# Designs tried in a protein design chat: VHH binders against Galectin-12 (LGALS12). Part 26

Target 1, 336 residues: Galectin-12 (LGALS12), of Homo sapiens (Human) (q96dt0)
Amino acid sequence: MSQPSGGRAPGTRIYSWSCPTVMSPGEKLDPIPDSFILQPPVFHPVVPYVTTIFGGLHAGKMVMLQGVVPLDAHRFQVDFQCGCSLCPRPDIAFHFNPRFHTTKPHVICNTLHGGRWQREARWPHLALRRGSSFLILFLFGNEEVKVSVNGQHFLHFRYRLPLSHVDTLGIFGDILVEAVGFLNINPFVEGSREYPAGHPFLLMSPRLEVPCSHALPQGLSPGQVIIVRGLVLQEPKHFTVSLRDQAAHAPVTLRASFADRTLAWISRWGQKKLISAPFLFYPQRFFEVLLLFQEGGLKLALNGQGLGATSMNQQALEQLRELRISGSVQLYCVHS
Below, E stands for the ipSAE of ESMFold2; O stands for the ipSAE of OpenDDE; V2 stands for 0.75 times the mean of E and O plus 0.25 times the DockQ between their complexes.

## First folded at step 13 (VHH; framework vhh_6fv0_2)

Design r1 (from q3 with G54S P112Y; at its last look DockQ between E and O 0.33; V2 from the best seeds 0.00; counts 0 for: pae E 5.7 > 2)
Fold by ESMFold2, look of step 14:
Structure r1 (fold): chain B 336 residues (1-336), chain A 123 residues (1-123)
Amino acid sequence: as target 1 above (336 residues)
Amino acid sequence: QVQLQESGGGLVQPGGSLRLSCAASGFTFSEYSMYWVRQAPEKGLEWVSDIYSSGSDTYYKDSVKGRFTVSRDNAKNTLYLQMNSLKPEDAAQYYCARDSYEYYSGTEWFDYRGQGTQVTVSS
């Protein structure tokens, strides 16, 4: 019995998207191009599902899996593979295998190397049941993958094989897949693949302190990005991402407010300009905020989707000295 | 080659007890979860119990919970099933099986099994 190779869907390409833009009178910025999305999402794939991970895996990538556990489910698996060979079997760097045949669902993780399974690792108390809908996030770090289920951290698994060899995603078993998403921290702009210089503040564990303060000793230049990855707390009130100058004024603040589910730009004078976009922040769910700096201002992307912009001239960008994140979040990654 | 050999089956009256054993060879026994499965005549294969590779966690089909106990001795490469308070419904060929970490058509939870040992429960 071999994993079936038939029924694989090629990646779907999306060349454009719509982005709500917050506009000052007389000013508008173009939406963020699709170049920040590594690979088009897949909707309702047929399981077994095997697809290429475009560009392979590396630290900083996320894979999002949305679906439903069937009422009669026994198990399903998500395999991050080194190739798609059937004979010999591909190496599997990370095998993620939820089990439901008991009243105490759990996950078995393992690695397949040279045709042999290695030492299994067990993670009890999976908060999924037969019939449950779910969102599972795989966050690939430098030494380990972290997995959350419905916005709550669930497990980590240290790599036993090089992550850079993983180029294939496989989904098998008793699962109804609604969506697969691929997110990339990709600061590349259209027509260039050069990685912008920056001072990343990245820890492999979710122990970045909040409020988080990060110096910007040279300010910001066009083409630079700020990337914030985090987890919304269980009873959130609000959070902010602020860019402050040397006088401690915040000419640009992004504020998410959970009481009224609004996302807004806050000016240095306290004026609030709502961002007309879906509120993509939920208790105990992961998020990614990307701020792209351009000559005409800032562009915002949330979870890889461009949502809005605000104007700011280059001299004001060069006067910024501090990035500050505060409020009801836990942080995994801050890049500047 | 992976080899699994069951023993300890036999005839028992309702309410009686049996202890099944399974000798394993050809793989690193202590690194694999193991299953007990059973098959009654003209019926499909049925999961009974499984045990984590260290022996620290055990799982049971609801109909055998509290009556059956799975255990393992990793130094002896041996899997056990203690079967107490046996009922006529428990009569079957019992197999030990190695946990599969792959999806296969048919029985999805194991990749190798032994030839089995017969358990008969009659009054």
Scores: ipSAE 0.469, ipTM 0.810, lowest interface PAE 2.5, mean pLDDT 77
Fold by OpenDDE, look of step 15:
Structure r1 (fold): chain B 336 residues (1-336), chain A 123 residues (1-123)
Amino acid sequence: as target 1 above (336 residues)
Amino acid sequence: QVQLQESGGGLVQPGGSLRLSCAASGFTFSEYSMYWVRQAPEKGLEWVSDIYSSGSDTYYKDSVKGRFTVSRDNAKNTLYLQMNSLKPEDAAQYYCARDSYEYYSGTEWFDYRGQGTQVTVSS
């Protein structure tokens, strides 16, 4: 009576990203509000992948999933879970399950509560293909999550469990994950009818080598958003985002100074205007800088939080020809 | 407990027809997509067809498309598979299944399936 060798379920390596608080023990760093902290992106995680969502989920959060559907993929799932328990199984507030075994790819959505799955929701016409790369955005609102696939709205799912109970992301099945990002919804999109465009994370891209230069051949127009995402290096000195005109003058520069922990606007003439915000640029911290071009100037958002605006004349904005990023950062995304 | 009971299998000649039925209990049948899967001798479990909870959306394996029709009666908690123009390659144990939504590695698609019903196609 040969005992069936119980196939050990592959141990879910819970990568606890301990936020390396490598702060020197003595400096009372003013506590950064949780709303200003972004979880760093994860690149090429092994599936199954389970991770804690820093600060949990709330309205205004965005999870970005970049990957490839394998050629032989049957299905994969993205679970937004209430915990990471293996037994009992945690509640799943939002189960997102692309299926490829059918003639046409589709998505199944559901909720697991108290060990019971609820009513299934099916979404046909999934624009994912085997062998193809994808970008999926999960946009968490007050009442529902919206999902975009490759820049197009695909589905919305009304919450059946409180979003605030969600603190874990699980990725399972036939998927090659390139990157998982934890962002905030762009605060400037309020009123724009346009679905948020996903901008992918790039790891070790030559285009993102610092110092980085991006041409702005048409200048900047109102409504355009510059996106800079990156990681502060371990020994940071400075970080700057400069907009330069045709004459290579920098009429506006955003500068983070690590020595004095200040963020400031710098004018063409070197005049500094301090930005009243928590200093977010600590070593090994992930950050997002958003610059919205408007009539009369630039609006700044850091890590999804609006931090006001600097004035700039329209003519100067139209004369901009270069975005330059320099300093002690590793870049994961630059969009202009 | 989820229970599924298949019936309607049998021996049929090539070109013949069968109608499979599956009686479901232990869950709210009308809230779930239901599936037909089959296993031929010495082959793995194969997806055949599925139907959405409302019955408005159906998918078929390419090899059975146009010959098989999946349907459901939510009031009777019953899933059906009408199989027409049967071919020898359709011979298999047919299972009614519900998704468990659990991660599985490989072709173990359906934790919830019945005992199956045998379909034999022989001249």
Scores: ipSAE 0.867, ipTM 0.951, lowest interface PAE 0.5, mean pLDDT 90
ESMFold2, look of step 13: ipSAE 0.414; ipTM 0.783
ESMFold2 (binder alone), look of step 13: mean pLDDT 81; pTM 0.809
OpenDDE, look of step 13: ipSAE 0.811; ipTM 0.925
ESMFold2 (binder alone), look of step 14: mean pLDDT 80; pTM 0.807
OpenDDE, look of step 14: ipSAE 0.604; ipTM 0.836
ESMFold2, look of step 15: ipSAE 0.176; ipTM 0.635
ESMFold2 (binder alone), look of step 15: mean pLDDT 80; pTM 0.808

Design r2 (from q3 with S33T E108K; at its last look DockQ between E and O 0.44; V2 from the best seeds 0.00; counts 0 for: pae E 3.8 > 2)
Fold by ESMFold2, look of step 13:
Structure r2 (fold): chain B 336 residues (1-336), chain A 123 residues (1-123)
Amino acid sequence: as target 1 above (336 residues)
Amino acid sequence: QVQLQESGGGLVQPGGSLRLSCAASGFTFSEYTMYWVRQAPEKGLEWVSDIYSGGSDTYYKDSVKGRFTVSRDNAKNTLYLQMNSLKPEDAAQYYCARDSYEYYSGTKWFDPRGQGTQVTVSS
C-alpha cells in the first residue's frame, strides 16, 4: 500500500472542465475562479452524472446529495475523482458505495490509485432504505471527510490521496438524484449547525413564491441561524431579507441594491449602514445568505464568507415574528 | 487476466452437503470482497453470499442463512462455500465473483468470470 504522498501534484484545480466521454444535461457555464463564488446546485441530473467541482476540493467544502433510493436498488456510488480520464481511469480519492443487496444495508469506502483499488473500509448499519428519500452531506476536513445521512453522522474516511487533487464528482448506480449542492461550511464556530443536519433544496416546481413570508412564532434566540438560498433573476433591481416584529416594524433588513452594487443593513427608519465587502450577487447566479443570531446582534455570511455584523439587543431579537424575503430573486431554500 | 475457476459441484440428495471452491488468479485476491452467486434454469443471476477482504464480515441470502458458510483462504487465493442441508431450491449453476466497485450500464454489481459448477439436488 502506497501512502497518498507523491500520487499527484498538489494544488491541481480545473475550472469549467468537462470530460469528452461523459456529459450531463443542465451543466452550467464557466464560473469565475474564486472561492467566494458558489457553484450552483444541479437539479434532477441524469445518472450517470459526472461534473467538475469548481475550484476543486479543499478543507471547508461540503457536497450535498439529495435524492431517493429506488425500490429495487442494489447499490450506488459517489466518487470524488482526480480528473475524469477514461483510460487510464482517474484516481478516485474517495469512493462512497452504499449497498442494499442484504437486509443489513452498509457502505463500502475505498480509493482507486494508479488503476488499483486499495484496502476497502466498511461501515455497517446504514440508516438508508430502498424507497426512501435521503439527504447525504460530505464535509471535507483537513485529514478526513465526514459523511452524514439524514442528519445523523455516519462515517469518516481518512484521506489516502491529497484532497487538493480532487476536481471531479461522479454519481453512478441505482439512485434518483433530486439535487446536488456545492456549499461551504458555516464560517462561524458558534453557529456550525449545518453539519450533520443540512437543509434540502426545493424538490420540484413550483418554487417558493417571492415575496416570501416565513413565520417565527417564538422569535429568535442566540445560536439560531437563518439560511436563504436562491438564484438572482436576470435583470435584478434589489433583494431584501427583512425581520419583522408583531407590530410590523422591521428593525433589521439586509438589502442588496443592484443599481449601485451595495449591500447594507437598513434600520426601521431607512438609515443605511453599508457592508464593506465584495458584492457577490450576480444576475442568474446562485447565492447563500446565512444570518447567525447572537446575544449582541446578527452576523452575516454570504456564500460561506463572513462579511459583517449589526448590533441588536436580545430582547428585540426575541420579539421578531416574521422573516420576509422580497425582490429580484428566485428562492430554493428558506430555513429558520 | 482475471480468472475464477469454480469446482466442487455435483449431485446430492436433499439434506446432503457439498463444498464449493473457487480458485482466483490475476488480481490481488486478499483486497477484494468476494461473492457466491447462482443461476437456476431460465433465471437471472442471484446473490447467495459474500465475504469481505478480511474474512470477518459475511452476509447471506435469507434462504441459505444457517445452512451455507462462506470462507476464504487468502494465502491460497481460494474462496469456499460450505453448503449443508441442501434443498431442491438450491439446485443451480454456482459462480464465484469478485466485487465490481464501479457500476456501469448493463452490468451487475458482481463480476463473474468462470464457467461455474453445477449443483443438482434430487431424490
Scores: ipSAE 0.303, ipTM 0.703, lowest interface PAE 3.8, mean pLDDT 81
Fold by OpenDDE, look of step 13:
Structure r2 (fold): chain B 336 residues (1-336), chain A 123 residues (1-123)
Amino acid sequence: as target 1 above (336 residues)
Amino acid sequence: QVQLQESGGGLVQPGGSLRLSCAASGFTFSEYTMYWVRQAPEKGLEWVSDIYSGGSDTYYKDSVKGRFTVSRDNAKNTLYLQMNSLKPEDAAQYYCARDSYEYYSGTKWFDPRGQGTQVTVSS
């Protein structure tokens, strides 16, 4: 009577991505303030997926979830957790749970505290469909999280636990995740009633091959924002974001120099104006460059932090015809 | 401990009606979405209906829509399923289930549930 060997359930290897700070021992890299550090996006993670949110959650953070709802999906959940413990279960400050078993998809939101779920909140009319791709944005404010689905506001959830206790993202259930992004809210739209537009990450897109060129057939107008997101390569040489006019002159270029760790504005005539900011463009670091066009010039933000402006006349802005990105970076997003 | 006790099942003719009840205890009933699920012989567990904690928002399986009505009395901690125009295909063990948020326990979306009540539809 041979006892059937109990098949050991495969242990969920929690991959703690310890960011190997391969700092070469000798270079005193000036510590980058935490506010300037962006967690790199994760592509095609296996679900269940649990990850630490670098620096935790605070107001002004945004989590972007790109994926596909499987055809046979019953439900999935996105949990913003206070830790990664399996036993006891960590508190969940915000539980976001799309359900597809009903004729009309809906979302249940809740909070887990001390091992007890609180009062559930139901949100009908979820604009997700089985077999379809989606972009979900979680925008964390001071008092509540706002969630957009495919560019449209869907719900808001008032915090029941301190946001500052949240340090973990969990994704579970019937979901195909294409990308998870950790971003900051665009500092140029602070106080705007407009919902932030979500721009998806594109992995290995031919459109984002460097050097990358985007046509600007109408030039640039005040209020337009250029978004560049990418990863610095392991052996970086240079990185440039250049705006070019119809004559292929570059009246303005943002240049990161890896050799001297400087960021500068470069004029049409090659004059350099150093930008007083921490150098963020280290090997294998994720970055976001935002350029806001205004009357009288360009405002710069790096990794969600405003870094001032460079002057440019309105006529020159209107004469722009090309955005060109070059150098030792992998691009995940370019929007103009 | 969560307890759910179904009642009201029985034998009915096609076109007949039954009213199922589920008595709930061991948790704050008014804070949970409640479910009716069923299992027919040689079939898997299937969702039939649910009702939001507030009682105003309900969902139904397409095959039972217009025939079944889910309701709840939060003061009595009781879930109901009015089943009208019953069909042979509705014959199953019916279970009352509480919403489960536990992913780690596997795909048991309808756990905890009661012992069930048998619905038989025969001419």
Scores: ipSAE 0.770, ipTM 0.905, lowest interface PAE 0.8, mean pLDDT 90
ESMFold2 (binder alone), look of step 13: mean pLDDT 79; pTM 0.795

Design r3 (from q3 with D50E S105T; at its last look DockQ between E and O 0.44; V2 from the best seeds 0.00; counts 0 for: pae E 5.8 > 2)
Fold by ESMFold2, look of step 13:
Structure r3 (fold): chain B 336 residues (1-336), chain A 123 residues (1-123)
Amino acid sequence: as target 1 above (336 residues)
Amino acid sequence: QVQLQESGGGLVQPGGSLRLSCAASGFTFSEYSMYWVRQAPEKGLEWVSEIYSGGSDTYYKDSVKGRFTVSRDNAKNTLYLQMNSLKPEDAAQYYCARDSYEYYTGTEWFDPRGQGTQVTVSS
């Protein structure tokens, strides 16, 4: 059987959506604080797409949308909703609606409250065109959401409904979605950007095949960040994140061991220092390791939560040449 | 009940002018972007122009740009389309529509409700 090769089929009755549950039935989890549970990215969802935002929105949350605008697109919308009710419609705290039907692409933003649209806000000069790939980041602050397009700040929208009421993301219209990401801000106060650099989640890239090697040509300096995002395999044994010098010694290795459920720093001579944190790695669970490099060493955050540190002088940091990830994981992102 | 009533159509020669009106009721007109759309016999609805709720931002299909002017009077709940330099290809049933934010799940991003008004261009 074959399907038409054309673009989006307008107005088909086949499109439907449903409200996903917060937690999958039958999933067994260790008792860990909810603040460590990281919402995994979604790849290539079918539009219309509706999903729960784990823990709802609050200041410091970010949503990342990567995709392509179809060649014949009229418009698409991203709705940050208060629930997923069909009748009555959910309130929409932030309606983000890029439009391409003219030669001057622009965005309409609005709020739906009690079935009534409020005052529309228009943002001209959208740097997206039909046929373009894009990376959009929604950064939720205390009083407003800020939106960047392809790494450049584009708009802000002051909340008209409480952000704490938003628990649902909806994506509709003329859009091909490659990835949706759910991120928290860098938990360390030394973060250098209001928007983090856009980091696409990459599936099946040869650069991310484990064991993965990532060059550090100038080593590392204070203020730099390494981010590793991945998925634990079905039958994991262990995985490591190692920083190696030019002589292939590994002065710093982070090791997760599933047999005894320990996370530890390993020295170049094999000495082990346990990290006091819940063991958050579980088969088929998404994880994020963030290493912040500072004078005197590096700090570790797991799944958005700052934890321990280990000592390393600045000269040793600058002599590192390789980041190596090995073991029972699949990687989506390695950034340095 | 949302109601839209179009008027002002008629027969005109090529190069002539018409002014269409759309009276709106049953919703807060000043809060909605409004559209003019048209339909030629046995063809689908075609977007013509758009005007945003504040009235200062207007957009046009390329084939009518410079010939058509959309405007609105929010105090009178009325939408207008001034059509100058009319061509035979402009002949159609013209409808006004409000933006259908939540109704768009396909290509129908506008919500026409009225009977429309016929524009005929012949020599």
Scores: ipSAE 0.168, ipTM 0.632, lowest interface PAE 5.8, mean pLDDT 81
Fold by OpenDDE, look of step 13:
Structure r3 (fold): chain B 336 residues (1-336), chain A 123 residues (1-123)
Amino acid sequence: as target 1 above (336 residues)
Amino acid sequence: QVQLQESGGGLVQPGGSLRLSCAASGFTFSEYSMYWVRQAPEKGLEWVSEIYSGGSDTYYKDSVKGRFTVSRDNAKNTLYLQMNSLKPEDAAQYYCARDSYEYYTGTEWFDPRGQGTQVTVSS
């Protein structure tokens, strides 16, 4: 009467992201407002992948999914969940389910509430292909989530559960994930009907080696946005974003000083103008710098929050020829 | 409570035909895509066919394309699977299911589903 050895199902290691707490007890670091905290991107996570969304979901949050559909993909799921319980199943505010086993790829969207699926919503004509890379953006609004695929609007889904209850991202099924990013909507395009451009994260790209230089052969024009995303290194000294003209003069530089925890605009002549904002550039912190060029100046946003503008002559903007990023950061994205 | 009841299975010769039915209750049938799945001996559950809520869009496993036809009558809360040109490899317990989901196991689940109906294809 040989008792069948019950094969122990491999324990899903829930990687609890323990926030490294060990700041030294003495420096009263002013708490960074939650609105300025960005969750770092994750690269090449193993699927199934479940993670906590820092601060939960709210209107203006964006989740970026970069990956590849396997050649033999049947389906995959991206679930925005209310918790991470295994039993009972958590509520799923937004279920996004691409299917490839059919003649025409399509997406099913739904909500799981109290262990019951609600009415399915179908979206045909999915522009994903087996064997191809993709960029999916989930843009969370007040009433609905919008999803873009490879830069094109694909669907919108009206919330059936409160967005504020969502605190977990789950990725399941036949998907190769290259990166997951947690971003804020660009504050400069607020109210625009246009989807924000998805710029993929690049890990260890030679093009993003610091110091990083990008040519601006036509200068900068009003409405152009520079995007810099990166991670502050463990032992930071300085971080600078400089715009340089043909003569290699820097008429404007954004400088983060780690020693004194200041952010400032630096003029061509070295004049320092402090930016009144929380200092965000702590070791191992993920950050986003946005620079919007406008008539008469440059607007700054950090981590999705607008921080004002510095004046700059239009002629000087047109004479710019180089974006230079230097200092103690690892870059994941530079767009100009 | 969601209830699904499959019927119409039986013994057929290769090349024969069967029509499966699934009676649904306990939910708004017309709002859900429905699935046919099957489980052969010593195999896992496999997807066979899908039909969307409106009934106009149907999908099939490659191995059954051209032979099987899924349909639905929303007024009767009934799902159908017409199976023609049956092959020995089609022999399985057939289930209708309301939901398809992949959870933490990495496998596709079909739940809720009925008790199933047995399809046997004689050699």
Scores: ipSAE 0.104, ipTM 0.624, lowest interface PAE 3.4, mean pLDDT 87
ESMFold2 (binder alone), look of step 13: mean pLDDT 79; pTM 0.800

Design r4 (from q3 with Y104W P112V; at its last look DockQ between E and O 0.45; V2 from the best seeds 0.00; counts 0 for: pae E 4.0 > 2)
Fold by ESMFold2, look of step 13:
Structure r4 (fold): chain B 336 residues (1-336), chain A 123 residues (1-123)
Amino acid sequence: as target 1 above (336 residues)
Amino acid sequence: QVQLQESGGGLVQPGGSLRLSCAASGFTFSEYSMYWVRQAPEKGLEWVSDIYSGGSDTYYKDSVKGRFTVSRDNAKNTLYLQMNSLKPEDAAQYYCARDSYEYWSGTEWFDVRGQGTQVTVSS
């Protein structure tokens, strides 16, 4: 079968949009460092989609795009913009434009500055296909953005405009978006050139209903990372991430207590060891918990920031069989 | 002001050849990917071929691959389409187009500016 020959007439008027608001009037946001604030993911946005990037973009940020390429897709684009003005058109620091009109999908990247497109850059061999799901990571470093597609390195693009001027994400064209994630690069990974495996966001998955149980059939070994992403509910009481052995004992539990706003390690016997860090678990806030398993213990990062560790002997780590998550949260991602 | 002017169309018999040209002005031609698109009566615009700004990468619709060759001369700001082994289904108004890089609704696929040039294939 040949590609459909139909298309829309040139010069069709684009639909205007307004610059997205950051927050509703009257919302409270406790004073915490910007590096700890994570913008919540967006699920199933309607394309064209334009949103602010909370706090703007800077090195160390990561954007995750999860979606499906339609069967009849011609192209789509993801624009990292300096504002959302319609007239004049905003500068675009990084234009990422997959093309599918040929049997050899490729990507065009460019920059829009002062209403003028600059020199295009082309990358062949795009691993996206019409009709397929995808996960794209945009990893923002000091001098360039690195892009991975389905867990594989694909391209890098050196900035032509200051990254610090980017405050807006636009998604346009032939794409079905399942989720957009706004994350920080994993603090436990060496070097800014590594391309981490992406872990998709799931909305209302039965597998992620709280209390959530996730099997660890081989236990845990050094170098493994547990990832928990979710949203604190409107009237929270507590939130726990527990690691349990075959006997259902929980030698390690991470507990957020909302009444006294504490975060602590809880031993099997209930003894509490406070974690000295800003309390990040507020009603309706998005969070990411990373637990890195190292020889001799566990390291914790919240929202991409390393916070502390607790000791646990190697045999106990290998005997863990269950990750259990409970409390006043809605989960979007659990990976182990 | 961006201008594209197509030429080189005409009437040919099946199996014949034509060479289309597109003169470009009003923009930095060497920085843009360029396209050939065509429109048959009562049909929408159909992508035929495109060529990367540096001239080294070319792409073709399956039905014309091996018969058509796109090329460009960046020094002369000119895009070409060599059309060999023409078939009746190739008859259309042919347009060159600049890559728009904009895509709001799927209707801004290509920046078509010229009047086009008619290719007619009759037995």
Scores: ipSAE 0.312, ipTM 0.719, lowest interface PAE 4.0, mean pLDDT 82
Fold by OpenDDE, look of step 13:
Structure r4 (fold): chain B 336 residues (1-336), chain A 123 residues (1-123)
Amino acid sequence: as target 1 above (336 residues)
Amino acid sequence: QVQLQESGGGLVQPGGSLRLSCAASGFTFSEYSMYWVRQAPEKGLEWVSDIYSGGSDTYYKDSVKGRFTVSRDNAKNTLYLQMNSLKPEDAAQYYCARDSYEYWSGTEWFDVRGQGTQVTVSS
């Protein structure tokens, strides 16, 4: 009467990312407001993947999922969860479940509350294909989440649970994840398309080697947004985003100084104008710089927070021919 | 206890028709998508059809499209599969299954399956 050896289910190692605050004991770093903290992207996580969302979810948050649908994929799911408990199962505020077993892929969405699934909602005509790469954006609003697939609006799901209770992302099933990003929606009202363009993260791209140069053959026009996303290196010296004209003059430069923890606009003549904002460019911190071109100047946003504008002559904007990024950063995205 | 019980299988001639039924108990039937799956001799389990909780959205395997119709009566906690124009290749054990929202592997897309009903199509 040989007792069948109960195969122990492999223990889901919950990687608690304890952010090692190796702050040296002496420097009272002014606490960065939570609104300025961006969770770093995760590259090539193993599925199943469960992670804490820093600061939880709130309106204006965006989660970006970049990956590939396997050729033999049946389905995968992205769960926005209220906790990470295994028992009892946490509530799932938003369950996003692409299915590929049908000729035309579709998505089921639902909510798990108190151990019970609610009424499922279905969206046909999912523009995902087995063997193909994808970019999915989850845009969290006040009342609903909007989902775009490959730059196109796909669905909206009205919240059935409070968004503020969501603090965990789970990815399960037949999916190859290339990157997971945690961003804020573009704070610029003017020129913002109803749907933010998804710009994928590029890991170790030769195009993003620093110093990085992007040509601007037509200059810059009002409503254009420059996006720079990256990670500050461990031993940073300087970081600059410069716009250069045809003569290689830099009429405007955004400069982060790590020595004095200042952010400033630098003019063509070297005049420094300090930006009144928390210094965000600490070692190993993920950051996003947004520059909106407007009539009369540039608006700056850092990590989704607007920080005002610098004046620039429109003629000078039109004469710009190069975006140059230099310094002690690793770049994940540059868009102009 | 969650239970699914299939019925309505039998022997038919090619071109014949059968109607399968699946009685569900032990859970809120109207909240779950339901599946029909089948297993032919010496073949793996294959998806045949699914129907969503509301009953309006249905999907079919390409080989059964136009011949099979899935439906449900939520008031009776019953799933149906009308099979018309049956072919020898349709001969299999047919199972009803409940959708699982917890998916870990490519083979576990349902959490409960019935005992099945045999469909035989004579050559």
Scores: ipSAE 0.655, ipTM 0.860, lowest interface PAE 0.9, mean pLDDT 89
ESMFold2 (binder alone), look of step 13: mean pLDDT 79; pTM 0.793

